# Ledger of designs, part 12: VH-VL binders against Stromal cell-derived factor 2-like protein (SDF2)

Target 1, 181 residues: Stromal cell-derived factor 2-like protein (SDF2), of Arabidopsis thaliana (Mouse-ear cress) (q93ze8)
Amino acid sequence: VEITYGSAIKLMHEKTKFRLHSHDVPYGSGSGQQSVTGFPGVVDSNSYWIVKPVPGTTEKQGDAVKSGATIRLQHMKTRKWLHSHLHASPISGNLEVSCFGDDTNSDTGDHWKLIIEGSGKTWKQDQRVRLQHIDTSGYLHSHDKKYQRIAGGQQEVCGIREKKADNIWLAAEGVYLPLNE

## First folded at step 21 (VH-VL)

Design j5 (from q4 with heavy chain S100T)
Fold by ESMFold2 at other seeds, fold request of step 22:
Formats: structure tokens, C-alpha cells, sequence
Structure j5 (fold): chain C 181 residues (1-181), chain A 120 residues (1-120), chain B 106 residues (1-106)
């Protein structure tokens, strides 16, 4: 199943099986922006992300997402964009990943390059991919480092500039909009 | 061998602009952020900002917002720092300094420095 | 704006242990880095992440960080250690340096 613009998907961290998650709880010791974490459960309404093109492009709802495309990921429940910037992440001191903006406010800190591992030309469900942040060049990354209080049992999500096994993600569960013909 | 080679000393008048270059070699230029730090005569180190040479993305110290511009040329592995509307207080040695591969938030290699003198 | 405070100078006899402090509110929760700058030269990293030493830096350089104070320690101090020393942290989105400490070996 191809992933199209407009699809609402969960992104699973390949190595730990945690899903990319956010909710309306800001980082306490970092930027103060909305926190982004890895969530251990599959049933979670705060793990849905809507795949959107960057503003001013020709891509439309239902179009396939090509390898190398720059995209945005909107948190379905809070409407904020997956974001990164030059703040240290709370646990490991890597690049902080947060949610920022709203339906009408988005900036280049919300832009991610889709990198498909292997020979695939378009993004498909369960395909191994990386998401590289355009401004910082950090890959969306997670690891077995867990929060104790504010998001107990959830793991840190951050950006790092080096390709590693821990920055591989899969589009797992979701509502996939039909491909335009 | 990591090297950061900066352009030569300059003498400027108040109101002019300066532009310092920093040529990187011995590593993959776009893999590491670059900081700019200055040091006025007899004074300490003052951070000016940071650039991601891969994307050109920059972040500046509040003090320099609106006066500083950092750019890069990936074909020559060179970063540039331009400071406009110069004042005598801008007399300093200007350094480029490299961050680490996975962003350690510290400067592991420094250029030789570029003295810029601003005098009437 | 976050402030790091260092003594202006420290004097030690050759062979003795030099201690250079870096004060900051809750600095123990931050990663502290240290630079050596000899006269007329560029800064050189000597300690990172509070206590780690880059390759090529002698083992007599060490660091610690707790509470409101980070400390650079130089054991067996030599004439070549005479320099200015700066502490540094990354605070939110800014690089912050201490004012510097001149180490004199006499």
C-alpha cells in the first residue's frame, strides 16, 4: 500500500517498535515546545501523523510520495507540525524534535526529506525509511532511553546527523488515502 | 587532518561591513556545523552564531541579529561571516570553529583567527 | 541570558595542582566544556561533557561538574600550561562562554 499525501499514519521505530507520539505537554527543560516521544502501545490516538506537502508545491492529496521528497508531518490531534531546531534534546543532548505551529503557521523547521532505504521509488507501508530534517540535517531518531515522570515509559525522540540503525522508521497502522491515477 | 583556514586581517572604518572567509579541509564539509566566535582585544570569547553548511540554515546570537549574515559555498568548502554597520567595538579577532559530527554543542577545532580593526 | 562566572586569574607554583572554577546557576545540569588559549593562539578544546578529554590532551587535565560549580583541574602544572582558560555551555539556543581565567605558573 502506497502512502499518499493526506494519509494519516503511525510511524514505528524499527528497532524498538515504539510509535512516534505527541500530545499537548511541552518540554520542561528544553525549548518549551510540544514534546515528541516514542509510545510503546499500538492503540494510541496521539500517534497519528498526516502526510502533507510543503506549501507552494504541485503535490495534491492522493499523490504518491516519491523518494527524496520534502514533506511535512502534521500531528492529527493537536494540528502541530513535526519540527526540529537547535536545542539539545532532554535526555541525550542530541537535536530536539518537537511539535510547532498550527494549520496556518508552518516554517522550514517543519520540513523533512523522505529517504527510502533500498531501491523503492515511492513510499509504501512497512517500507524502511529515514526522515532527514532539512534545516538541521538531523535524522529522526529514537533509542531505548525512557522518560521517568513527564511521559513515563515513553522513549526519547531526537535528531542526529549520522545515519544509524536507530533512525529507521516504518509507516505502520493508518488510514491510507487512495492513490490518484 | 582537520584544517580551518581564514582570510587575512582587515582594517575598516565605522559604518562599513566586514566579510571573513573560513575554508575547511580534511573532513566532509557538510557533515559538521560551524560556529563563529569573536574576541575583542584583551577580552573573552563571544559567540556570534552557527551555520549548517549542508542546508545553509543559520541561528545568530541576539546581540548580532540584523547585523550578521553567515553563508557558505559547498563547492569550495568555505563558510563566510559578514558583519555590517561596523563600530569601533567590533574590533576583534574573528574565529570560525567546528562543532562535532552529531552536534555536541562545543567547538572541537578552531581557525587561526582574523583580526579586524575598526577605526576612524 | 545565562551567565558563567570565572575568577580573573589563578596562580600556582610549578608541579602543584591548579583549580579553575566556572560558576553558574544549576550548572551541574548542563554539559560543560573547557578551552585553553595560549597567548597569540586560537583556543584549543581540553575538556568536553564536564570530564571527557579529547585525544592528545594530557591526563593531568581533568574536569568535574556538580551543583552550581564546574571545575577544571590541572595536576603537575607546567610552564606550558600558562594560558587563558574558558568554560562554555550551550544554553537553550546560545553558546555561552565564561569570562576567562588567566593561569600563571610561577
Amino acid sequence: as target 1 above (181 residues)
Amino acid sequence: QVQLVQSGAEVKKPGESLKVSCKASGYTFTDYYMHWVRQAPGQGLEWMGIINPDSGYTSYAQKFQGRVTMTRDTSTSTVYMELSSLRSEDTAVYYCARDTRNVGWYEDYWGQGTLVTVSS
Amino acid sequence: SYVLTQPSSVSVAPGQTATISCGGHNIGSKSVHWYQQRPGQSPVLVIYYDSDRPSGIPERFSGSNSGNTATLTISGTQAMDEADYYCQVWDYSYDVFGGGTKLTVL
Scores: ipSAE 0.692, ipTM 0.882, lowest interface PAE 1.5, mean pLDDT 92
Fold by ESMFold2 at other seeds, last read:
Structure j5 (fold): chain C 181 residues (1-181), chain A 120 residues (1-120), chain B 106 residues (1-106)
Amino acid sequence: as target 1 above (181 residues)
Amino acid sequence: QVQLVQSGAEVKKPGESLKVSCKASGYTFTDYYMHWVRQAPGQGLEWMGIINPDSGYTSYAQKFQGRVTMTRDTSTSTVYMELSSLRSEDTAVYYCARDTRNVGWYEDYWGQGTLVTVSS
Amino acid sequence: SYVLTQPSSVSVAPGQTATISCGGHNIGSKSVHWYQQRPGQSPVLVIYYDSDRPSGIPERFSGSNSGNTATLTISGTQAMDEADYYCQVWDYSYDVFGGGTKLTVL
């Protein structure tokens, strides 16, 4: 199944099977931005992300997402954008990944390059991909390092600049908008 | 062997701009962030900002926001720091300093420093 | 903004142990790095992540970090250890340096 702009998807961390998750709990580490974590459960309304193009580009709802495209990921429940910046992540001290903005407020810190592993031209369900942040060059990353109190049992999600097995993600569950072509 | 080679000393007048270069060698230039740090005569180290040479993305210390611009040229493995509207208190040695591969948030290698003197 | 506090100077007899403190609120939850700067030279990293030593730095340099104080320790001090020493953390979005400590070996 093709992943199109407008699709609402869960992103599963390949190695740990945790889904990319966010909720209305800010980081207490000084950024104050909404936290982003890995969540162990499959049934979770806070793990849906809407695939959106960068504003001012020609991509439309229902278009396939090409390898190498720059995209945004909007958290469905809170309407904030998956975001990164030059701030230390809470557990590992890597690049912080957060949710920021709203439907009308987005900046370049919300821009991610889709990198499809292998020879695929367009993004498909269960395909191994990486998401590289444009500003920081960090790959969306997670690992088996868990929060103990707030967000207990959830994994740290961060950015790191090296390609590693722990920055591979799959589009797993979702509501996939039909392809326009 | 990692090496950061900076441009030579400069003498400037108040109101002018300075631009210091830092040429990197011995490693993959775009894989490491670069910091700029200055040191006024007889004073401590003062952080000015950081650049991602891969994207050109920058973050500046609040004190220098609006006066500092950091850029890079990936074809020459060189970062630049420009400071505008110079004052006599901008007299300092200016250093480039490399962060670590996966962003350790410390400076593992330093350039030799560039003395910029601002005098009327 | 986050502040690191160092004594302005420390004096030690040759062969003795020098300790240089770096104070900060809850600094024990941060990673502390230390730089040596000899007169007329660029800073050189001597300790990172509180206690790790880069290759080429003598084993007599060590570090610790707990509570509100990080400490650089130089055992068996030598005349060549006379320098300014700076502690540093990354405070979420900013590099923060201490004011520096001049070590004198008398």
Scores: ipSAE 0.720, ipTM 0.890, lowest interface PAE 1.3, mean pLDDT 92
Fold by ESMFold2, last read:
Structure j5 (fold): chain C 181 residues (1-181), chain A 120 residues (1-120), chain B 106 residues (1-106)
Amino acid sequence: as target 1 above (181 residues)
Amino acid sequence: QVQLVQSGAEVKKPGESLKVSCKASGYTFTDYYMHWVRQAPGQGLEWMGIINPDSGYTSYAQKFQGRVTMTRDTSTSTVYMELSSLRSEDTAVYYCARDTRNVGWYEDYWGQGTLVTVSS
Amino acid sequence: SYVLTQPSSVSVAPGQTATISCGGHNIGSKSVHWYQQRPGQSPVLVIYYDSDRPSGIPERFSGSNSGNTATLTISGTQAMDEADYYCQVWDYSYDVFGGGTKLTVL
């Protein structure tokens, strides 16, 4: 199943099986922006991310997402964009990953390059991918480092500049919009 | 063998601009952020900003926002720092300094420094 | 903006232990890095992440960080350790350096 622009997907961290998650709770340190974490369950309304093109491009809803494309990921429930910047992440001191903006406010900190592992030309469900942040060059990353109080039991999500096994993600559950004909 | 080799000393007049270069060798240039730090005579270290040589993305200290521009040329493995509207208080040694492979937010290798003298 | 406070100078006899403090609000929650700068030279990293030593830095250099104070400790001080020492943190979007401490070995 193809991942198309407009699809609402869950992104599962390959190694830990936690899904990329956010809700309207800001980081207590760093940017103070909306927190992004790894969530342990499959049933979670705060783990849906809408795949969007960068503004001013020709891609439209229903188009396949090509290898190497620059995309945005919008948190479905809060409408904020998956974001990164030059702030230390709260637990590991890596690159902070947050949610920022809204339907009408987006900047280059919301731009991620899709890197498909292997030979795939377009993004498909359950395919191993990396998401590399354009501004910071950090790969979306997670690990067995958990928050203790505020997001207790949820894992830190951050950016790491080096390719590692812990920055592989899969599009898992979701509402996959049909591929354009 | 990591090396950061900076351009030579400069004497400038108030109102001019300076562009200091920092050529990196001995590592993959685009894999590491670069900081710029200055030191006025007899004073401590003052951070100016950071650049990602891979993307050209920058973040500047608030004091220098609007006067500083950091750029890079990946074909020569060189970062540049330009400071405009120079004043006598901008007299300092300017250092480039490398961050770590997985951003550590500290400077593990430093250039030799570039003395900039701004005299009225 | 975040401020790091260091004493302006510390004096120690050769062979004794030098202690250089770095004060900051809740600095114990931050990662503290330390640099040595000999006269006329560029800074050199001697401690990172509170207590880790880069390759080539002798074990007599150590660091700690808790509460509102981080500390660089040099045991068995030598004449070659005479230098300025700076602490540093990354605060939000900015590097912050302490004012520096001149270590004199008498």
Scores: ipSAE 0.729, ipTM 0.891, lowest interface PAE 1.2, mean pLDDT 93
Fold by ESMFold2, last read:
Structure j5 (fold): chain C 181 residues (1-181), chain A 120 residues (1-120), chain B 106 residues (1-106)
Amino acid sequence: as target 1 above (181 residues)
Amino acid sequence: QVQLVQSGAEVKKPGESLKVSCKASGYTFTDYYMHWVRQAPGQGLEWMGIINPDSGYTSYAQKFQGRVTMTRDTSTSTVYMELSSLRSEDTAVYYCARDTRNVGWYEDYWGQGTLVTVSS
Amino acid sequence: SYVLTQPSSVSVAPGQTATISCGGHNIGSKSVHWYQQRPGQSPVLVIYYDSDRPSGIPERFSGSNSGNTATLTISGTQAMDEADYYCQVWDYSYDVFGGGTKLTVL
């Protein structure tokens, strides 16, 4: 199944099987922006992300997402954008990944390059991909480092500048909008 | 063999701008963030900001917001730091300093420093 | 803003152990890095992540960090260790340096 702009998807961390998650709880220190974590459960309404184009491009709802495209990921329930910046992440001290903005406020800190592993030309369900942040050059990353109190049992999500096994993600569950043809 | 080679000493007047270059060699230039740190005569180290040479994205210390601009040229593996509206208090040695491959938020290699003197 | 406090000066006899402190509120929860700056030279990293040594830094340099104090320790102090020493942390958005400690070997 093709991933199209407008699809609402869960992003599963390949190695740990945790899904990218967020909710209206800010990081307790650092930026104070909305936290982003890896969530252990498959059934979670806070793990849906809407694939959106960058403003000023010609991509429309239902278009395939090409390898190398710059995209945004909007958290479905809070309407905030998956974001990164030059702040230390809470557990590992890597690049902080957060949710920021709203339906009308987005900046370049919300821009991610889709990198398809292998020779695929368009993004498909269950395909191994990386998401590289444009401003920081960090890859969306997770690992078996868990929060103890707030978001207990959830894993840290951060940015890492090197390609590693722990920055491979799959589009797993979701509502996949039909491909425009 | 990492090297950070900075431009030569400068003498400036108040109100002018300075621009220091830092040419990197011995590593992949766009893989590492670059810091700028200054040191006034007889004083300690003062952080000015950081640049991602891959994207050109910057973050500056609050004290220098509005006066500092950091840029890079990937074709020459060079970062630049420009400080405008100079005052005598800006007399310092200016250093570029490299962060680590997976950002560690510390400076593992330093340039030789560039003395900029601001006097009337 | 976050503040790191160092003594202005530390004096030790040759061959003895020098201890340079770096004070900060809850610094034990941060990663502390240390730089040596010899007169007229650029800073050189000597300790990172509290206690790790870069390649080429001798084992007589060590570090620790707990509570409100991080410490750089130089055992068997030599004349070449006479320098200014700076502690540093990254405090979320800011690189923060201590004021520096002049180590005198006499």
Scores: ipSAE 0.717, ipTM 0.893, lowest interface PAE 1.4, mean pLDDT 93

